# Designs tried in a protein design chat: VHH binders against DNA N6-methyl methyltransferase (damt-1). Part 36

Target 1, 365 residues: DNA N6-methyl methyltransferase (damt-1), of Caenorhabditis elegans (q09956)
Amino acid sequence: MDTEFAILDEEKYYDSVFKELNLKTRSELYEISSKFMPDSQFEAIKRRGISNRKRKIKETSENSNRMEQMALKIKNVGTELKIFKKKSILDNNLKSRKAAETALNVSIPSASASSEQIIEFQKSESLSNLMSNGMINNWVRCSGDKPGIIENSDGTKFYIPPKSTFHVGDVKDIEQYSRAHDLLFDLIIADPPWFSKSVKRKRTYQMDEEVLDCLDIPVILTHDALIAFWITNRIGIEEEMIERFDKWGMEVVATWKLLKITTQGDPVYDFDNQKHKVPFESLMLAKKKDSMRKFELPENFVFASVPMSVHSHKPPLLDLLRHFGIEFTEPLELFARSLLPSTHSVGYEPFLLQSEHVFTRNISL
Below, E stands for the ipSAE of ESMFold2; O stands for the ipSAE of OpenDDE; V2 stands for 0.75 times the mean of E and O plus 0.25 times the DockQ between their complexes.

## First folded at step 16 (VHH; framework vhh_3k1k_2)

Design g5 (from g1 with S59T; at its last look DockQ between E and O 0.92; V2 from the best seeds 0.85)
Fold by OpenDDE, look of step 16:
Structure g5 (fold): chain B 365 residues (1-365), chain A 127 residues (1-127)
Amino acid sequence: as target 1 above (365 residues)
Amino acid sequence: QVQLVESGGALVQPGGSLRLSCAASGFTFSSYYMRWYRQAPGKEREWVAGIRTSGDTTTYADSVKGRFTISRDDARNTVYLQMNSLKPEDTAVYYCAAKYVYTDSSGYTFVSKHEYWGQGTQVTVSS
């Protein structure tokens, strides 16, 4: 397949996942109508008018230039395909930010000691019941073919994808789980908590990328497994990850980039902003060195998506990988903040973004 | 062998109408995003119009919006460009192009790198 790029509709993806519950994702969470900027800057721009100042193409890194060109191409094609909206709401993404605040205003049980037990439910389950049965320590599985509902003591509902298995706890717990159930994973997706000077992530748990050094990734993988790690744009991080992969007996097969765009198809940041965040994130894909499996993956693939206004949320990659013919049966997401169908997820807040505050009732149905 | 053959180009007067055709062969026509481009002398090639599979979505450059209509006949493996109210500025070689675009059920759209091109047909609008 000579796929050049992909445009992901994350909202539509989740709508499809929870269609059977007559739910839609809150569109407000994806109403990114302008570049990310402080309110002060936004107001200044509004007052001065859109200075068409031809930004002198400062010598951006070769990577930035390439991404910028790709961004233009994506915008053009997406516009032609009517994927992008024509009208923008000039509110500095206030609506989406508020929606994100609401979405995050949920209580997730704290992690406790790991258990090897799997608590299964099909339709609905009480969080209290799960807790009483050791949910904090156990793995939870929605075993049905349809999405399930977990209800909190305060009446808050969490919508669980079909065949989702998740654990609230340390990612290290996956090793015990794997051993206990004689389960190996053929796909791992991970978004580690990278140390960033700039992003005071109100993370309940101060996690450092050092946690990766404590993981024995190869022991939980099938021989022909693929792993995908989100990385920051920190200088040297790719090299560091290559070293980690090497320690795991793995080699990079591709490095993809997620371009974060507005609903109009514009990058959420400028590319030349040396001082600020770039509008793309990198995904490093690796396989075992001793595996003879050939992954027909483009080496430098770009895919674009409107991000959820919740920070650090990544788009689902499963269908993207499937497009390239990667068949997987036991996918695992490490450091999960959301759940996916037929996927194991482990993290401190794996079902945070599954709350009813992320969804609305689909009235058209 | 994949082939796109444009036809219908002619000399017309300003305000006139012309219908271009692009006959496709050698690939699954119905699965492709079909586009018209044009290139005037000394200018860069520019996108004119596009039509998705089954004709569900049509898009136009602002310069031709309201005047041009793109359509497709999958049974005949042909895409058309109806050009009305032609202007001298519309003078160009018009090219038909085919690109594979796929949208899955999850809302992921995949766009191919490769695009097939025709040889072009000359449209001249001159008094």
Scores: ipSAE 0.846, ipTM 0.933, lowest interface PAE 0.3, mean pLDDT 90
Fold by ESMFold2, look of step 16:
Structure g5 (fold): chain B 365 residues (1-365), chain A 127 residues (1-127)
Amino acid sequence: as target 1 above (365 residues)
Amino acid sequence: QVQLVESGGALVQPGGSLRLSCAASGFTFSSYYMRWYRQAPGKEREWVAGIRTSGDTTTYADSVKGRFTISRDDARNTVYLQMNSLKPEDTAVYYCAAKYVYTDSSGYTFVSKHEYWGQGTQVTVSS
């Protein structure tokens, strides 16, 4: 309640999850040491050298908006706490971008059929067995207290958090699963596939809306559940989501901002740049209108994180919510691309970021 | 009520040394990030040094690095600022401040809105 902002450490979070396998995340995935820009712009700046633009930027900071003022506070305090690095690598984040390419160089098997059956394993299992040799998309659970290992037929290993349940498939499959197992969720986190090229391809934007409009969120929720939806920065999107929540019988209780920062604590984009890019993403939190639960959530909250260099990947929210006293026993992630302990996850690539290309041996453990 | 009381401010010659103390009460001292600030006449208050609750992590403004040392005694609820090689530009009112900072087991750091301030102690370095 008294918290003004948070600074997340996504790398440390995942290191903790997989410590018992003697694994840690590959640190290069988090080496975001400079602001984002196209390579052509970077090369032009490098050839030109220093200019008076540094002085002009300093003079305009007095006209900064509220978000920019919070970003300065986060940078100053984080630097005082020795959370940030003083040095940067002047390669336009090339090392981290290459690490992301490697991390994404993996195939996620899928099948034409889905079931509501749960297939459990504890330590190690072949992915082929869990998905019936590519015939059936089952719900796969690592049922032990320790993380597990799944091996693909091509030898690729995936590391699965303890008590994690995942399903490769359409997010709509959650409804039949919920009914079949008499299971309701008291927390949903969703990261819908908002298309970044929406200005150019209206058809793609309409397909993204169709996915959301096909979800019957209330039918899988407990009465006092909290839902959290990541949204894009497109004009009008917040109003569209408020209307969707209203149709679901739900009301917004908070809208939070993720500030994406470099390892030095600087926003990944300038706030006043001409590209209309902003260094933040929004998270809308809602509850059922007739729920009597009072969430002790700040209506507007900013949290900062160095993003994994995999585009659009979001930091884990469970411990952030727990800090504010949010209790939950059945969390669900929709449109998942990574897995969390004790969490159900649904998407077409729900364990994409659990591969050996994201993790490495922890020599010092 | 929370109180931060600075002491040890004095008049010293350039090159001299001085130790400031800040006695704290009314909160769990060991859970707080402790800071020193200073404010010279006509200038804005500026951060000087900080010391975290964990690992005895200390940080300093560039202008005092190598000359000032921050320390804390959690048993006495006191934070100190050892000031060596003092310069006339160090002349200011020095303030003790406290802010709650918590880092959870996942490495997530939470910073409070609330910051406590002392009344200040005057340090004067004659030229």
Scores: ipSAE 0.816, ipTM 0.900, lowest interface PAE 0.4, mean pLDDT 86
ESMFold2 (binder alone), look of step 16: mean pLDDT 83; pTM 0.823

Design g6 (from g1 with V101I; at its last look DockQ between E and O 0.91; V2 from the best seeds 0.86)
Fold by ESMFold2, look of step 16:
Structure g6 (fold): chain B 365 residues (1-365), chain A 127 residues (1-127)
Amino acid sequence: as target 1 above (365 residues)
Amino acid sequence: QVQLVESGGALVQPGGSLRLSCAASGFTFSSYYMRWYRQAPGKEREWVAGIRTSGDTTSYADSVKGRFTISRDDARNTVYLQMNSLKPEDTAVYYCAAKYIYTDSSGYTFVSKHEYWGQGTQVTVSS
């Protein structure tokens, strides 16, 4: 098997997770039919109609040129396979942005202090039964083979994947939990809240670095575990993560790239845009240096996905890793904003995107 | 040993029809995405049509839509290209190709790097 690239379908992935509840994702959340740009820029381009003005071609880096060639190949093959839509709607993704605003407009419980206790439920549970003083103080697990429902007193429903466990709190709480339950993880996926501006980045970076540097990742891992960290494209972040992996006794085995595309299969940013934004994000994969496990995965792999309209949300990686023969039984997500089947998830908003504002009844079966 | 062998290429007048065949051996035919490409003199090879492993999903280049039909017979390990209303612009060597593509139950699609190619069959549309 010599996989060159993958095209993910995040919408279909979640549809399959919740099919037994007769639910699907709200398709508006994935209607990214325009490249990302401010409304004023979109309206200016739309008003001028057809353009007969030539623009100077900007120089590109060698790596951006390689990604641009891969993006074209993905567009062409995906079009052949009938994966992409032919038409764009002319609203600068307004409908999808409004759907995202609705999805994020939910009340979720405040962060809790560290706890070791698990509250299990099957089928359904009341959010108020999970709370004390406005906080979820315990770990919550949907223990059945089917998805579950947590209902708030205001009627808002949250849909929980089967065998999913989550904790609303500091990621540091995982260490106490792991010890208390004698539980080690064979896969960790983490999406730290990296900062975007240099001034803001320095302040946020110190907070993110302190959190990560206070985690003793190796003590919660099996000997042959794989870890995967999302990073931004800013200069120096990759080297910083390599140093963190080294401090943890771990070594990088691959760096993969997520190409973000529109529903037509086009990158969400031009490779030569004025702000030097790129339509991809990087995922660094690492293992323990003393692990005897050989991961037969490509060192430089590209996968494409239409992003959910919720800013910085990442596609599910479990089936992508399984394609390369990566077997795991105890996956953990750190800094989680959504839940996955048979997965532990920790963060201040781990079930934010599990609400009925993300999912709707499936009437098209 | 993998082989793709095209046949059916001929000289035909404008407006005529041809049916190309591609016989495959040496791999599990039913698991492969099958394609037709063509290459006119002095031009790059271009994609013409594709048919997925289910046989129900077909796709065509804009230049041939409505005139060409791709089909497959998995029992005979054969892909066909029915070409109707032929034009001089259709003159080319036509190649059969096979590529492994897998879509999992979650809709994730994995595309292989390697592609098997036939030797080609000449189609000439001229009066």
Scores: ipSAE 0.806, ipTM 0.897, lowest interface PAE 0.4, mean pLDDT 86
Fold by OpenDDE, look of step 16:
Structure g6 (fold): chain B 365 residues (1-365), chain A 127 residues (1-127)
Amino acid sequence: as target 1 above (365 residues)
Amino acid sequence: QVQLVESGGALVQPGGSLRLSCAASGFTFSSYYMRWYRQAPGKEREWVAGIRTSGDTTSYADSVKGRFTISRDDARNTVYLQMNSLKPEDTAVYYCAAKYIYTDSSGYTFVSKHEYWGQGTQVTVSS
């Protein structure tokens, strides 16, 4: 396949996942109508007018230049295809930010000691019941073909994708789980908590990328497995990850980039922004060195998506990988903040973004 | 072998109309985004119009919006560009192009790198 790039509609993806529940994702969460900037800067721009100052193309890194060119191409094609909206709301993404705040205003049970037990439910389950049965320690599986509902004691509903299995806890718990169930994963997706000086992530749990050094990734993988790790744009991080992969007996097969764009198809940041924020994130794909499996993946693939206004949320990659002919049966997401169909997920807040505050009732149905 | 053949180019007076055709062979339209481009002498090739076969979505450059209409005949595997109210500025070689674009059920749109091109047809608008 000679796919050059992809444009992802994350909202539509989740709408499709929960269609059977007559739910839609809150569109406000994806109403990124302008570049990310402080309110003060936004006001300043509004007052001064859009200075068409031809930004002197400062010597951007070769990577930045390439991404910039790709961004233009994506914008053009997306516009032609009417994927992108023509009109922008000039509110400095206030609506989407507020929506994100609401979405995050949920209580997730704290992680406790790991259990190997799987608690299964099909349609609906009480969080209290799950807790009483050791949910904090156990794995939970929506075993049905349809999405399930977990209800909290306060009446808050969480919508669980079909065949989703998740654990609230340390990602290290996956090793025990794997052993206990004689289960190996053929795909791992991970968004580790990278240390960032700039992003005071109100993370309930101060996690450092050092947690990766405690993981024995190869032991939980099939021989022909693919792993995908989101990385930061920190200088040297790719090299560090290559070293980690090497320790795991793995080699990089591709490095993809997610371009974060507005609803109009514009990058959410400028590429020349000296302030260390770029509108793209990198995904490193690796396989076992001793695996003879050939992954027909483009080495430098770019895909674009309007990000959810919730920080650090990544678009679902499963269908993207499927497009390239990667068949997987046991996908695992490490450091999960959301759940996916037919996917194992482990993290401290794996179903955070599954709350009713992320969704609305689809009235058209 | 995939082939695109443009036809219909001619000399016309300002304000006149012309209909271009692009006959495709070797593939079916159903999965392709068909586009018209034009290139004037000494200028870069520019996008004019596009039609996605899936969903019948049409798009136009601002310079031709309201004057040009892109359409398709699936039975004939032909794309058309109806050009009305032609201006001297519309003088160019017009090219037909085909790009494979796929949108899955999840809302992911995949765009191919490769694009097929015709040989072009000359359109001259001159008094």
Scores: ipSAE 0.873, ipTM 0.936, lowest interface PAE 0.3, mean pLDDT 90
ESMFold2 (binder alone), look of step 16: mean pLDDT 81; pTM 0.804

## First folded at step 17 (VHH; framework vhh_3k1k_2)

Design f1 (from j4 with D104S S105T; at its last look DockQ between E and O 0.83; V2 from the best seeds 0.86)
Fold by ESMFold2, look of step 17:
Structure f1 (fold): chain B 365 residues (1-365), chain A 127 residues (1-127)
Amino acid sequence: as target 1 above (365 residues)
Amino acid sequence: QVQLVESGGALVQPGGSLRLSCAASGFTFSSYYMRWYRQAPGKEREWVAGIRTSGDTTSYADSVKGRFTISRDDARNTVYLQMNSLKPEDTAVYYCAAKYVYTSTSGYTFVSEHEYWGQGTQVTVSS
């Protein structure tokens, strides 16, 4: 495969999933027009003048690292292709941050019990019919070819992708489910809740990193499965994850980088070799050591996306993997906060971002 | 196997016009993002214009915007650069290039690493 980089349009992806319901995502969730910085820093720069700290744009530099060189290529090519917006909004992304707050301001059940039973619906279902003892105990499947709707008693709607199956609960519950249905997964994507300072303030629903160590990943995988784990930029995390893969009898086949960009195509943070914040997240891909499947994946690959303004939300990976010829029939997402078509998803808030506060009516004028 | 052949370069007076052509073979022309670059003596090669696969999206360097027009004829596997109001600063070897760019229906755009290049055609604008 000769692909050097990709530029994802997460907004368009979800718009395409829900177009049959005449819905689109709320565009303000993707209006990231400024680099990330504290409000105090933004106001200080604003008082001195717009673009007070200006970096000369250069296509190549002997002092830049690989990611900075790739970021410049992405900016230049994306601009040529008319992918990026020229105008920026000078509000330090306030509108998008408020949109994220509104999107997360929804009441959903997060208490759980282990279950293996599936409740199916095709077009619509009430949330109360899915609950027992204040919890969603069972796995829920939208079995139709079109998106479905779950409605809460207070009128709040949640939009569910076609053939999506989700479970509200501990990711360990996948093991019981896999056994009960004689179902193995040929793709796992996981976004574990790595410790971070920003999450520490509300720790009531934090999942411990050690829950990942309690999973018996190999027992739910097909022999030729691919797994993909998002990791943070914490020093040592890659080595820790390699040790986990080794314990599971798996080996890393690629490490990819998500470059987070503004709507103008600029990295959300400036690069700096002195360990300042970085504008990327890492994705580690692994297979079983004894698998005969040869993945034609680039060992290093960069893809860029304007992030949804909801913190820690990651772009959908299924079509990215398909581009490289990766075929799968049973994808599984662990620690899910949103749903994908034809995918099993497990987490304490797996349909959080499916609420009507994320979407709006797509009315053709 | 893949070939890009530029033609139409000439010596012209300031204010004159030229039309460059680039004939392509050896790949599915309609699937490629086509570009023009130029390289003046002693300078680095610079991007001039690009045209996406359907022909609807064109882009230009600021230095040529409003004076140059890129177009493509997929039936003839040819990309063109119409250059008007030529200036001495436009003197360069002009190169045609092709890069695979695919945008899925779900909005993911994939950009190839390899780029095919022509041999170039000389444009000289006398002073």
Scores: ipSAE 0.854, ipTM 0.930, lowest interface PAE 0.4, mean pLDDT 86
Fold by OpenDDE, look of step 17:
Structure f1 (fold): chain B 365 residues (1-365), chain A 127 residues (1-127)
Amino acid sequence: as target 1 above (365 residues)
Amino acid sequence: QVQLVESGGALVQPGGSLRLSCAASGFTFSSYYMRWYRQAPGKEREWVAGIRTSGDTTSYADSVKGRFTISRDDARNTVYLQMNSLKPEDTAVYYCAAKYVYTSTSGYTFVSEHEYWGQGTQVTVSS
């Protein structure tokens, strides 16, 4: 299929995942109605009025120009298809930001030790049953075909996708897990904690990309596996990642771009901003060099999505990859902050975005 | 081979009505996003209307909203543009276009790069 671009509705995706629980994602989390900017800047704009100042089209990089053109195309088509909203609320995304704050106000148990043991549940499980000495060390699997519920001691509920397996801990624990269960992964998606001065990730832990140097990715992969790594827009990162792939005996097959857009289809940042903030992120796809598997993936594919107001959250890629004919049976997400159906997820807070603060009851059902 | 053939273009008086047809062949019509474009002399081609089978979603340019109606007959693989209250500004060559658009149940919309085009039909509104 000659797919030029895709528009992802992340909210609808999660709605579909948890339909059996009569849940929907809180729409507030996706009410990105304006470009991202500090409150001070927003107030300044309000005071000055919408100064139509013709922003001097600074010579944007060729890449930026291309992305800008694509963004226009996406906006137009999305508008025609009535995917995008026409009207926007000028609140500097305050509602969405508040929703994100609420969503992140949950306590996730810490991991103390690596365990390869799997605790399975189908419908419901108590978080206390999953914990030992205040820690969650075991892998947890929702083994049913329907979403499950984990409830903590204070009554907070976490909604777990069907057939999701997750581990709270260091991503390195995946190696032991893989070995213990003789399990190899045919798809890995990773959003590593890249060092960024601009993104204060409200993470309870400080991590940097050095963790990748300690991972033996090839050992946990099938021969014909595909891996997808999110990278920052920092200059040189792409090259560094290529080198890292090479060390792993892997080669890049494609580099995709996520365009972050508002509900109206506008980029969340301007492309001309000298400031290291661009409205797109890159996804590098790679395979083993010695694999004869051919991935028919477009080299410069762009997909657009309204981001969740939770910082650093990426859209689910599974269905996107499936569209391009990528078949996988054992997908793995590294550095996970959310869970996906039939997916292994490992991170320090893998089910953070599964709390009831992210969801609401669907009364229409 | 995919083919789009427009018909129905004519000379009409201001305030008059005209119905354009676009007959499609060589592809599954229901899977495509069908659009009408127009190009006036010395102007750029502009989008006029679009219709998607999924959900019978129709959209219109502001300039034609309320006056034009796009519809489709999947059985006949034909898209129509009913044009009412025609104005001299509506004078143009009208083109039919087809683009493959797929939306998954999960809410992901995929848009093809390629678009098929008809040869166009002349609409002239003149007193």
Scores: ipSAE 0.885, ipTM 0.941, lowest interface PAE 0.3, mean pLDDT 91
ESMFold2 (binder alone), look of step 17: mean pLDDT 83; pTM 0.824

